VH-VL binders against q9nrl2r1430to1533. Designs and how they scored, part 28

Target 1, 104 residues: q9nrl2r1430to1533
Amino acid sequence: GGVHELSAFEQLVVELVRHDDSWPFLKLVSKIQVPDYYDIIKKPIALNIIREKVNKCEYKLASEFIDDIELMFSNCFEYNPRNTSEAKAGTRLQAFFHIQAQKL

## First folded at step 1 (VH-VL)

Design p1f (framework fv_pamlectabart)
Fold by ESMFold2-Fast, scan of step 1:
Structure p1f (fold): chain C 104 residues (1-104), chain A 122 residues (1-122), chain B 107 residues (1-107)
Amino acid sequence: as target 1 above (104 residues)
Amino acid sequence: EVQLVESGGGLVQPGGSLRLSCAASGFTFSSYWISWVRQAPGKGLVWVGEINPDSSTINYAPSLKDKFTISRDNAKNTLYLQMNSLRAEDTAVYYCARVEYSPKGLSYFDYWGQGTLVTVSS
Amino acid sequence: EIVMTQSPATLSVSPGERATLSCKASQSVSSNVAWYQQKPGQAPRALIYGASTRATGIPARFSGSGSGTEFTLTISSLQSEDFAVYYCQQYNNYPLTFGAGTKLELK
């Protein structure tokens, strides 16, 4: 059908990955570089993990997909102080996500 | 003489919608982040969300993101809170509060309005 | 989210006494803590920000201290107008969170 027809979840994850503010979210935080991260964040997640779950058809409902994305942002804001570049990137990317998620 | 005046509160039925306003005066409204904070009768303060000067960034409390929308009109020096799908637990006094900016970044709420009461009841 | 825990819930004191109010954060919030006073039927009023800096117009009897996870508001020589509810707030991380409040009441 369409030239490049992707699932709705895959399309949204690709748009998030391509966004300028995705850099804090692409992969899990390094335990070596940030030793206290996993003491504070109990359910770590990142876009590469969410994309893998989409590709394995692990999301049965849009709400499950949205919950994982929101968990990713929640973790960012819990670990990174309000005035950091990470938190600012998270704020802008989350706003972009909320606009795109209306299509789900 | 910084002033913030909330309005638009009242009685609304469960499932209904309501739009609150906050009129600002005595400062350059377009230069400040402004927050909404609510307080249920006899309970504590709960942050609802905040909006930056140009409306490009809006942050919400995660539990309220799906039902509340914050916006502003800098030409009218007015902040808004659109409230949808209201439930009894949304009954509260709603305050607008100015976010103080320091060289260290965004900080505390230095000025508050008097609040407007929203009652969600059949 | 960061949980702010205030203690005691209620503190019964007399005018002229010293009151000490506690606020604990579930993780470090640096010094990014504010204290607010709220009287019945009124909006909150900022007292302290940055853990220890008095807001404009706040009397010297109000002082704040602490950093990281433990914070204290002290009111020396209580005045009759100081009987109110006091809230601590962290503005270090999103979402911004408040303690449940400490009610200061007449003994």
Scores: ipSAE 0.278, ipTM 0.823, lowest interface PAE 3.6, mean pLDDT 91
Fold by OpenDDE, second read of step 2:
Structure p1f (fold): chain C 104 residues (1-104), chain A 122 residues (1-122), chain B 107 residues (1-107)
Amino acid sequence: as target 1 above (104 residues)
Amino acid sequence: EVQLVESGGGLVQPGGSLRLSCAASGFTFSSYWISWVRQAPGKGLVWVGEINPDSSTINYAPSLKDKFTISRDNAKNTLYLQMNSLRAEDTAVYYCARVEYSPKGLSYFDYWGQGTLVTVSS
Amino acid sequence: EIVMTQSPATLSVSPGERATLSCKASQSVSSNVAWYQQKPGQAPRALIYGASTRATGIPARFSGSGSGTEFTLTISSLQSEDFAVYYCQQYNNYPLTFGAGTKLELK
């Protein structure tokens, strides 16, 4: 088969997923495991959802893509205590994202 | 002695902009998170936002994120708050406060400046 | 956001008496609660952090207790300089939030 170059959004999502601190963000939070999550977070989102949107070409502007990623982090910081592993991971991953996003 | 001194407050018209400064001394500024907290006249304390040592993380109160920008210059030991599109409800004393972290990861505002008054009025 | 509810809004106490101030969180904030004292025309002063640890230089008559959603600041024997407004604050979740304060006044 042929090798296709990933778009900038696809590449960035791949990098985010592969990052060591991506584990809180890979998929939507389970309501069974975290019963109160969706009472607090009204716009849930995760990297798998964002990846799907990228694959479907739903992002026409970089700002739209960035907004979803920032929402993902915002949700994390809203729900998780500041000093939790999730919040700490989010902080690091967000910093990484901000650097990479400059290339978009 | 740890000191934080706010400046830049004053009278501004609705829709106007203002930049506040917080000069720090008596401690290693570049090692601490610093926060802004405001207090409307006769009201309580409201957290505005915070910034980490290297500015890689900045957190805001959701209602203020779009019009307030926090930054810092570690070489000058100074914290800044850029405020745009100011409204009457933004009238307040604005405090900068040092965030202390314990080995257990607990944090609190251990030192506060005396604040600077921002008045938004026609 | 997590709402911090302080009660009572105003507390009148005589010098030498015990004062008990309440702070309730709308959801668990673990022990990530601080207390501050603010006198008229002055900046807040940190009293307690981690719900129960006195900040540096704070007299022993000040104590904090509680975890989860219920917190208390206690002044065992009020001194004249203790009459002020007291705020609780959670730093468990963003955004950080304060209570509306309790005014401790002279009876």
Scores: ipSAE 0.000, ipTM 0.643, lowest interface PAE 12.9, mean pLDDT 92

Design p1g (framework fv_pamlectabart)
Fold by ESMFold2-Fast, scan of step 1:
Structure p1g (fold): chain C 104 residues (1-104), chain A 122 residues (1-122), chain B 107 residues (1-107)
Amino acid sequence: as target 1 above (104 residues)
Amino acid sequence: EVQLVESGGGLVQPGGSLRLSCAASGFTFSSYWISWVRQAPGKGLVWVGEINPDSSTINYAPSLKDKFTISRDNAKNTLYLQMNSLRAEDTAVYYCARDRYGSLKGDYFDYWGQGTLVTVSS
Amino acid sequence: EIVMTQSPATLSVSPGERATLSCKASQSVSSNVAWYQQKPGQAPRALIYGASTRATGIPARFSGSGSGTEFTLTISSLQSEDFAVYYCQQYNNYPLTFGAGTKLELK
């Protein structure tokens, strides 16, 4: 009893959360602060939602986990113009993710 | 005079690999983001991906990320595209194109190479 | 991704006439649109950027306009060397996307 194992998905999501460029992705975008976000983005997601899904063992395949992370980046680039701090943070964090995801 | 010259294209069998090069001259290569753009015969332009000055950031078109690797050698003023597991659908002219803002990113392609043709056929 | 829709697919015109080419984005791209000219067997050449700014060395007969989702490239007093395919591109959001092109051909 009681042995706690850190999953590969949990390790990767923790590394993403700790990355300096994670700030646009930590939580869902506020409709009050960004009123048109949910008119443009139909499948919103954020690292806190992904981490919760990992903790509840909702990812059956590595591809499902990767798809949710890629959706998060896709949403960022669809909503935010390339020259914004959000888009620049997203490009750097996505590059970091691609390197880390090679082990999945 | 700004120049970009692609090379390395040719006929390759399905499942094969090929590495394209883009030789830059007439500007400070190490200061610019550079993209690869492809065009299938008789079709339109499709963005493949881009690489920043120091190679710390490489972005790919989502549909192409699993097949291609972009890299650069600033000492040689050369950009590369490694293509693996090639299929007939990868047949295209491959262009390298310079981002006008250089290190700032976020602008159009001000200069293009003449392209190199990759034909994937048995 | 942002879809760029160009119309018409083909435009038949005579030298000396004015050509008007349209490009529509599926969502706002501000003014971050470029136009490229491509002749058979050649690389694309930048004509316009920022929707309305002519690239270096581009003749005054080429002009661009528009913002948001609707963009237009106009070529006044067409010359024989202008018969080519024209592509619009948005560089506002990732991935970078191009329209399918408008072929400008001789009547």
Scores: ipSAE 0.000, ipTM 0.657, lowest interface PAE 11.7, mean pLDDT 88

Design p1h (framework fv_pamlectabart)
Fold by ESMFold2-Fast, scan of step 1:
Structure p1h (fold): chain C 104 residues (1-104), chain A 123 residues (1-123), chain B 107 residues (1-107)
Amino acid sequence: as target 1 above (104 residues)
Amino acid sequence: EVQLVESGGGLVQPGGSLRLSCAASGFTFSSYWISWVRQAPGKGLVWVGEINPDSSTINYAPSLKDKFTISRDNAKNTLYLQMNSLRAEDTAVYYCARDQYYEGKTLGAFDIWGQGTLVTVSS
Amino acid sequence: EIVMTQSPATLSVSPGERATLSCKASQSVSSNVAWYQQKPGQAPRALIYGASTRATGIPARFSGSGSGTEFTLTISSLQSEDFAVYYCQQYNNYPLTFGAGTKLELK
């Protein structure tokens, strides 16, 4: 992507990282702490990986960036039961993402 | 040119409340995230919390969340910190600090700091 | 929360010497580390962000390096105005956290 696109993606990732509910998403889930995670989740991703991809210009289309963010939330809801702190944080952060994506 | 000026500090009784202000000038205040950072006498810096441009997102240090409220008035170019249930350990110089912009993005690092305002919680 | 550990607590040096200040994070913070200088009775002053990028107006003698968990601030050819307390800060995770500071003092 272009300079403006990269700035927009980086800004959005920074806003997600800074959000109170970002804690489950900042880095990949630990295999040591959560051994069954990688048996269930086949395409793991986290905000630090998405941010690195933005900085390396690996997103060619805005849809690819959005797909990775949505994958992150999808993984959260697939692994974590609805009543967990992780799922509740994911629900709030996903709502925030949808609002921020509309604001540009 | 670009500056932040804190005010409202002073002596308060334990259990009391105080509101601090931070007046911004020389930049488009409404476009920046701004943080409050405190420093107890002879101690290091401790992040209190932050607020985004439109006040839709406010983040706090977990240990301070129930005690402090951050707000802003973009029409007045002013940031506020409402401090309730103050205790002796809240004695500190309180700084407001502007979140750094780099190529159109905000970072969480601070490029401009105010001079600070001293809050002393004592009987 | 991420704990930032600075060492040494105090470094005694003479003008013209090199000072090397260490900052270690309890877990990876990528390159999201800033450095600040604070003189007695004054507000902190931004020096470095992104681990290695100098803030506007900061002299070339200030240099930052590191990534992950280990970071260094180097001040070459120390000037009299450089004697101050230096703080590192991570902005990778909430809450934002600072090290306890390294005091650079005159021998």
Scores: ipSAE 0.000, ipTM 0.566, lowest interface PAE 18.5, mean pLDDT 86

Design p1i (framework fv_pamlectabart)
Fold by ESMFold2-Fast, scan of step 1:
Structure p1i (fold): chain C 104 residues (1-104), chain A 124 residues (1-124), chain B 107 residues (1-107)
Amino acid sequence: as target 1 above (104 residues)
Amino acid sequence: EVQLVESGGGLVQPGGSLRLSCAASGFTFSSYWISWVRQAPGKGLVWVGEINPDSSTINYAPSLKDKFTISRDNAKNTLYLQMNSLRAEDTAVYYCARSLDYYGKGEYYYMDVWGQGTLVTVSS
Amino acid sequence: EIVMTQSPATLSVSPGERATLSCKASQSVSSNVAWYQQKPGQAPRALIYGASTRATGIPARFSGSGSGTEFTLTISSLQSEDFAVYYCQQYNNYPLTFGAGTKLELK
């Protein structure tokens, strides 16, 4: 990708971070607080990791960026029952992401 | 009478695209989540994805997200499945089915009404 | 993803007998399990939801039980129309997943 795409990725990550429903996604899940998480989730990711990858120019295509965001949501829904606060936050934040991602 | 009717299936060459439709009647379509579920000949049921009442949330099976796009038109009481880059492994009967997320309690989220299905054959 | 494992793959029984079908989840799905019946050439029909609640119009001979990871569908006195494939499904976590099915066939 170009400079335009990199700036758009940073803007979108900032919008996700500032969204009210970002709280389950800000940082990697704590192994101390959730001991079985890493037995179930094999490719953990969070917004802080994605933002770091954007800043290091590790995404060459918009699809690679979108795949990492979708992986983050997929992990949330796989681990958390659909009626938990985490899954509900994930559902709303993913909907917001899909609207914003159409502009990429 | 509550009904879901799929259409748009047929024979497609590998690499081709197809758009399936699911027409709803006899209920308030805009109040229900609707899923696409597929079944390969002689095999079991595989969830493809779903869309919520207002189209703000669309969830896909992870293995299918890059091939398929789900959308709906509440004014027409119709659900769509856009299928791209089709391969022989996508050959299946495709069903639409409805679910109710009543107050987010989850108990009613099962698929209570199903369409008759439409056959997609990817061959040649 | 949560894997739903059904057993047996095929159950050969006679009319009037009791059939017991098993469904096991790879992790807890609470009570968010449904059972569907599918006859050849037909769409699936919902039988049970919430592990144990009969869907509207389903005969009392069908009953479901279980919670967490182990679930059972019981047909107390088999009728000729009950010979079909039965699928369990979890709707607790995404992606939604089905078992591979149990085929109920005439002995």
Scores: ipSAE 0.006, ipTM 0.642, lowest interface PAE 12.0, mean pLDDT 89

Design p1j (framework fv_pamlectabart)
Fold by ESMFold2-Fast, scan of step 1:
Structure p1j (fold): chain C 104 residues (1-104), chain A 122 residues (1-122), chain B 107 residues (1-107)
Amino acid sequence: as target 1 above (104 residues)
Amino acid sequence: EVQLVESGGGLVQPGGSLRLSCAASGFTFSSYWISWVRQAPGKGLVWVGEINPDSSTINYAPSLKDKFTISRDNAKNTLYLQMNSLRAEDTAVYYCARDTYPGSKVYYFDYWGQGTLVTVSS
Amino acid sequence: EIVMTQSPATLSVSPGERATLSCKASQSVSSNVAWYQQKPGQAPRALIYGASTRATGIPARFSGSGSGTEFTLTISSLQSEDFAVYYCQQYNNYPLTFGAGTKLELK
């Protein structure tokens, strides 16, 4: 409901989702559109999955939440060549995340 | 006028340490990724690593990840390379180079400093 | 890492001639290749980026081409100031890698 009912993790995920550079991270990568993705990336994750885990209270520690967000960025940089729009968006969003994560 | 000026190089004994500086002027330093690139005498260019605008992301060449530390002070418009446990193979001119990465759909090193020579010798 | 192979290592040419320099990547780097010129005692200078786009202030006699794994830098009507070492670089994947360089020397 109100502001006092939002967890710190929920607030941060909402800020990430609303960021201009979130577009590569909103949903899991499509196997149809990117056939080799799941051959390279062994632990796929996206903001919709992380948000669902937050809503189900699956993170007991801030470190577990941070690990999932960092995994998301690590997957981006492992799969996507540095000069892609995806990698550039990931770099900017990760910097934003590190500033916001100082509050956790 | 974009300028990058390296300093801090010199002769150092094997096992010694040095900290290089790169002073930036003529652009918004805090908005750019900056790289260190080295060149051994008579040899080619080798990328050392890079740092993003807010220092939250630092990428290194895999062979150098645990040897050198890149940092920056945006208030001073200065980039640093901390070098520890130096060996003869680290003898090189060290350049700082500005990356167009965040501000462009393509990127490359558009401006380079003049370099500072580090000689590791007994 | 992606290995960038430049050939020839040395090219002897005369002013007014055309020089063609090759750069090959060990795997596809799309068009994410830059070329740099370096004169003795000087820092590298950006010439070309995106395989074929001239950097600011670079004369029209410099042109780049290629995509994927094979790239070429062409210098038409060489001038005396063009005798230098030329490096290609891929910026497609980490770590960033350079070729070993091609030295243009006066014949």
Scores: ipSAE 0.000, ipTM 0.567, lowest interface PAE 16.0, mean pLDDT 86

Design p1k (framework fv_pamlectabart)
Fold by ESMFold2-Fast, scan of step 1:
Structure p1k (fold): chain C 104 residues (1-104), chain A 122 residues (1-122), chain B 107 residues (1-107)
Amino acid sequence: as target 1 above (104 residues)
Amino acid sequence: EVQLVESGGGLVQPGGSLRLSCAASGFTFSSYWISWVRQAPGKGLVWVGEINPDSSTINYAPSLKDKFTISRDNAKNTLYLQMNSLRAEDTAVYYCARELGYTSKDYPFDYWGQGTLVTVSS
Amino acid sequence: EIVMTQSPATLSVSPGERATLSCKASQSVSSNVAWYQQKPGQAPRALIYGASTRATGIPARFSGSGSGTEFTLTISSLQSEDFAVYYCQQYNNYPLTFGAGTKLELK
C-alpha cells in the first residue's frame, strides 16, 4: 500500500477549491435562502457536486468534466450582474481554470 | 496566526439573556463565514448557526432560531451571539469556528476558539 | 435533518494498535464529511475534510475514507496522544450535524 492515486480531474478540482476566488462556487445556492435562483438557473452545479462526480468516476471524457465546470461559470454570469463580487470572482477563477485545463 | 477568542460566558439565571463575543485576528475576518457551535458538559457538538461575510445570510439550527441571534461587526472583527430566554438545557461551552475561507475551501470548520462556558442555573 | 451515527460509542485500545471508527449518515452526504479530535478540556481539532483529505499538520497515521452514507476514520498505529473523543460531521445539508462521538480510551 501507498498513497491514494489522484486523478487529473481530482487534482484540478482541488486547485479550484483552494483558489481565493472559489468562494461563490463551493456549494449549491440554498433554495431557502435564495428562492429566485432556481427560477433563473435550471441546471445548478457547484464544486462540491463536481468533486463528488470525480470521486465516483462519473466523468468518462475530459470534455464532460470541462462542460460541468463551464456550466458552473455560465450559471454565475447568468444570475449575477457583471459588477458583483460573485461575477468578478467567477471571471478570475474561470481564467485560472482555462490555464489549468490545458493539462487535461 | 489565525485566532478566535470567545468571551461573555458565565452564570445566568433561567429566563435571562446573555451576549457572547468572538474576537478574530490574524485573517481577513470580513471574508469568512463563521459558525457558533455549542457543547453541553460531557456531551457532543451541536451546531447553533452561521453568518456570511456581509450579514445578508444567517442560518440557524431549527431548534434554536427563536432564541438566538447571530450578528457581526466587521469593523471590529467581532462575531456575536445574543441568547434570550435561557434554560438549563442551554448550559454549554460555546465555540466560534471559522468556515470556508481562502486557504481551506472545502473545510467546514478549520479554526476553532477555545470556547466560553455558559451555565444556566437557579 | 441528517442524523450522523457513530460506532462504537467507546473503543478500548492500546498504543501501537489500529483503531477504526465508523460514521453513518441517514441519507447521502456525498464526500462532505469532516472529522474532529477533541481532547479533555480543549476545543475540537480538525483532522479530515472531504471525507479523506488530511488537514494541515495532521500525521499520516490518520486516514479517512468513504462517500455517500458510510464513512471511516482509521488511526493506523495509536500514539498516547491519540486517546480522545472523535466526531464526524456532515456539511452537505442544513442544519450542519455531528455524530455523538467515539471515545478512544486506554485498555
Scores: ipSAE 0.000, ipTM 0.547, lowest interface PAE 16.4, mean pLDDT 85

Design p1l (framework fv_pamlectabart)
Fold by OpenDDE, second read of step 2:
Structure p1l (fold): chain C 104 residues (1-104), chain A 124 residues (1-124), chain B 107 residues (1-107)
Amino acid sequence: as target 1 above (104 residues)
Amino acid sequence: EVQLVESGGGLVQPGGSLRLSCAASGFTFSSYWISWVRQAPGKGLVWVGEINPDSSTINYAPSLKDKFTISRDNAKNTLYLQMNSLRAEDTAVYYCARDYEILSGKSPYYFDYWGQGTLVTVSS
Amino acid sequence: EIVMTQSPATLSVSPGERATLSCKASQSVSSNVAWYQQKPGQAPRALIYGASTRATGIPARFSGSGSGTEFTLTISSLQSEDFAVYYCQQYNNYPLTFGAGTKLELK
């Protein structure tokens, strides 16, 4: 049900945030630090945004929640070269997410 | 001699599913990243996705992630591409290609060997 | 995704002449660019990787150059077997992307 899914989403977001590889994803990229980011990434998203959406019950389906998480990773891989720490962290965190998402 | 041989292509109706195989020989299959690349008739090359040696990392083109699944069986030296919900625009020759890498654990570089491809035609 | 733009779409060259093919990336891809040759009815063949390194068995007349967003494949003296479609590809960022190709045809 929706309430149970909401709780599951909350828990999963907490787990993602606490993960060692969450640092590239905790909040939106700074335009000051990365001036060209928003020229490349058209749908920016981060864990804090996703958390707020969860808290506001904006996700009615698990697929919607999953889509936002996948978008977050997609943005990372689109902007960051594969050899970067960000991309590597994203790869690991995404793998973790995929495992945890199976429990939803 | 490095060889990659795709199979499983054919005619399928829209909405249908198909699984392609890529049989590898002439190299240590389990040590290499492998990619799928497709080419619609008369069009260019489009990367579909890749899989690392132990299947711990699988990357897809975003537009294909939801309906394509890449897997491998290292004991059989075989790469697979499971395709679901096929559409006319999925009509293409599908190639498997070995991803050359210099450093262990690093993402692949270029595709140094390619199979001959297998044709998938999605049509009613 | 990073868009790889190849130009010209078609290049007509005579045997023995120099061919220059361009590939431009929509954003920097460092030197993580490969070039492939594809003849009708055949699979692509790797020519260049790392923007400027020839793949194994590739003749010296093929050379690649460039970094960042501008890349070039050069065939110094075109041979009859070189008429084909040539693709550039970036492997700097996911998803991996190819150019639309340049058809090198006989003048």
Scores: ipSAE 0.013, ipTM 0.656, lowest interface PAE 8.5, mean pLDDT 91
Fold by ESMFold2-Fast, scan of step 1:
Structure p1l (fold): chain C 104 residues (1-104), chain A 124 residues (1-124), chain B 107 residues (1-107)
Amino acid sequence: as target 1 above (104 residues)
Amino acid sequence: EVQLVESGGGLVQPGGSLRLSCAASGFTFSSYWISWVRQAPGKGLVWVGEINPDSSTINYAPSLKDKFTISRDNAKNTLYLQMNSLRAEDTAVYYCARDYEILSGKSPYYFDYWGQGTLVTVSS
Amino acid sequence: EIVMTQSPATLSVSPGERATLSCKASQSVSSNVAWYQQKPGQAPRALIYGASTRATGIPARFSGSGSGTEFTLTISSLQSEDFAVYYCQQYNNYPLTFGAGTKLELK
């Protein structure tokens, strides 16, 4: 039992946010700092947006939640060259996500 | 009102062990990540580690991970720090601090409430 | 680990003056910086989080700014109760790290 149940999506988002490699994904990319980002990336997303969707109960299926997380990683690898700290962080965080997502 | 009360500190011999407790009240303890932070006399704050609501994830400062063990008992609203192989450099006030609330969905992960601390002195 | 560097180590000021405290991160921490006040013999108290948001009950004279690697805490008109040590903290990456503190002391 327990008095409080945590949603699986909320738990997973918290684990992602707390991971050492989450820093490129916490918030939307700044247009001031990265002016060409939104010319290249047509469906921007970040962990804070995914979390808001979880809190509003907008994910009805685990696949919808997984798709948004995968979109976030896809955007990272599309925009950032492979040798960047962003791309390396994304690779490690995506591997962590795949392990954690097995419980969904 | 939110309260965190540390206990279990005191004088311990080098090489000894000690278990600290942090009793929480005034909030849903089982919904929060809680951290331990220490402060040597006259020095700054050093993060020790944290534990998630269900104890499935515990993160430590790399220098302390093999020395300290964090645990919690949600039925008792209590957080613990098990300290082994204590040395003089572990002398510090140990604080528990409330971190992130998983159910609120809010982004800030700072320490919004702190206990008053419990002093651990490692001396012969 | 991300190193947080606070300057100055000590700032000597008088009541009514403006104090500006600096905190620099060794790599980008976005806006994930908090500031704490600690008085002698007391636990730290949260002042600012998210670089610029005041914690509940914190007077308007306290303000924070910055993003990326450079952060500032400003106290616009010092009161006698503001003489304390101030710590910045990043919560962007593990391990969580604090600056060494800036001590505000009376001139």
Scores: ipSAE 0.000, ipTM 0.568, lowest interface PAE 17.9, mean pLDDT 86

Design p2 (framework fv_pamlectabart)
Fold by ESMFold2-Fast, scan of step 1:
Structure p2 (fold): chain C 104 residues (1-104), chain A 121 residues (1-121), chain B 107 residues (1-107)
Amino acid sequence: as target 1 above (104 residues)
Amino acid sequence: EVQLVESGGGLVQPGGSLRLSCAASGFTFSDYYISWVRQAPGKGLVWVGEISSSGSTINYAPSLKDKFTISRDNAKNTLYLQMNSLRAEDTAVYYCARDYYDSSGEYFDYWGQGTLVTVSS
Amino acid sequence: EIVMTQSPATLSVSPGERATLSCKASQSVSSYVAWYQQKPGQAPRALIYSASTRATGIPARFSGSGSGTEFTLTISSLQSEDFAVYYCQQYDSYPLTFGAGTKLELK
């Protein structure tokens, strides 16, 4: 079932990247700017990594793609307190993702 | 030139264990899903399982999940199949096969020569 | 799991003739079907994927068609090297499954 899934993943990642609330998720968190991040978050991931995996055809199933996106949001909520701009952006982008993921 | 070379096959007693290897060369091993496919003498092809490029996702044929383990070492360009609790029905040539995947579809584009596993007393 | 049924089990033909091999899925697999050729003592060789797309280096005499549950592999103007066993495979859902094969032999 890979052909439809691959095109849908590419389109969905593009829509996530273009969303106003994507800014905390575009690239891996900087160790220099946030030194304790990698002490707390053991499986870091970001949209640029997920997009690269889509382009390299590493996701065969929608569930694998969805798991990586959900991991990204889980990391955000684990590291960032609820009242931060990062956590608020993550909440809105996750809701948007859940609506768009219905296309998968 | 893309090559996959299986090794580790041989005669094993029922209930025994065996570890197969598949050595990859001529391509970026860490970019591909790789599958194990087996074929009993005179029979058809049976998919055993697959492992993702990074090794983070592994899918098995349901009947084999509890006795076979697939792993990979991307630094060594090597794929493994750990086989436990072997029975006569596991006698087969075991192939590793590279899973090619693009917008047009998916298929096994390169296969190794296979390694024979014989389970008998 | 999805069962792939190939027919006939054996097809006897002469060089220069056309061979048509059938593959039926127990449920719809869309166009997610590949075909492989296997000669005695050798590993399988990919011929077709996505029901009708030829794999790299495969001669034009090999063609595939079908969608849903019915698929065919056609070999036009048979060459001596084409006498082999042919397998269809679905990659729509896990586990991946193959047909039992069709043996193409000399008449």
Scores: ipSAE 0.000, ipTM 0.585, lowest interface PAE 15.9, mean pLDDT 88

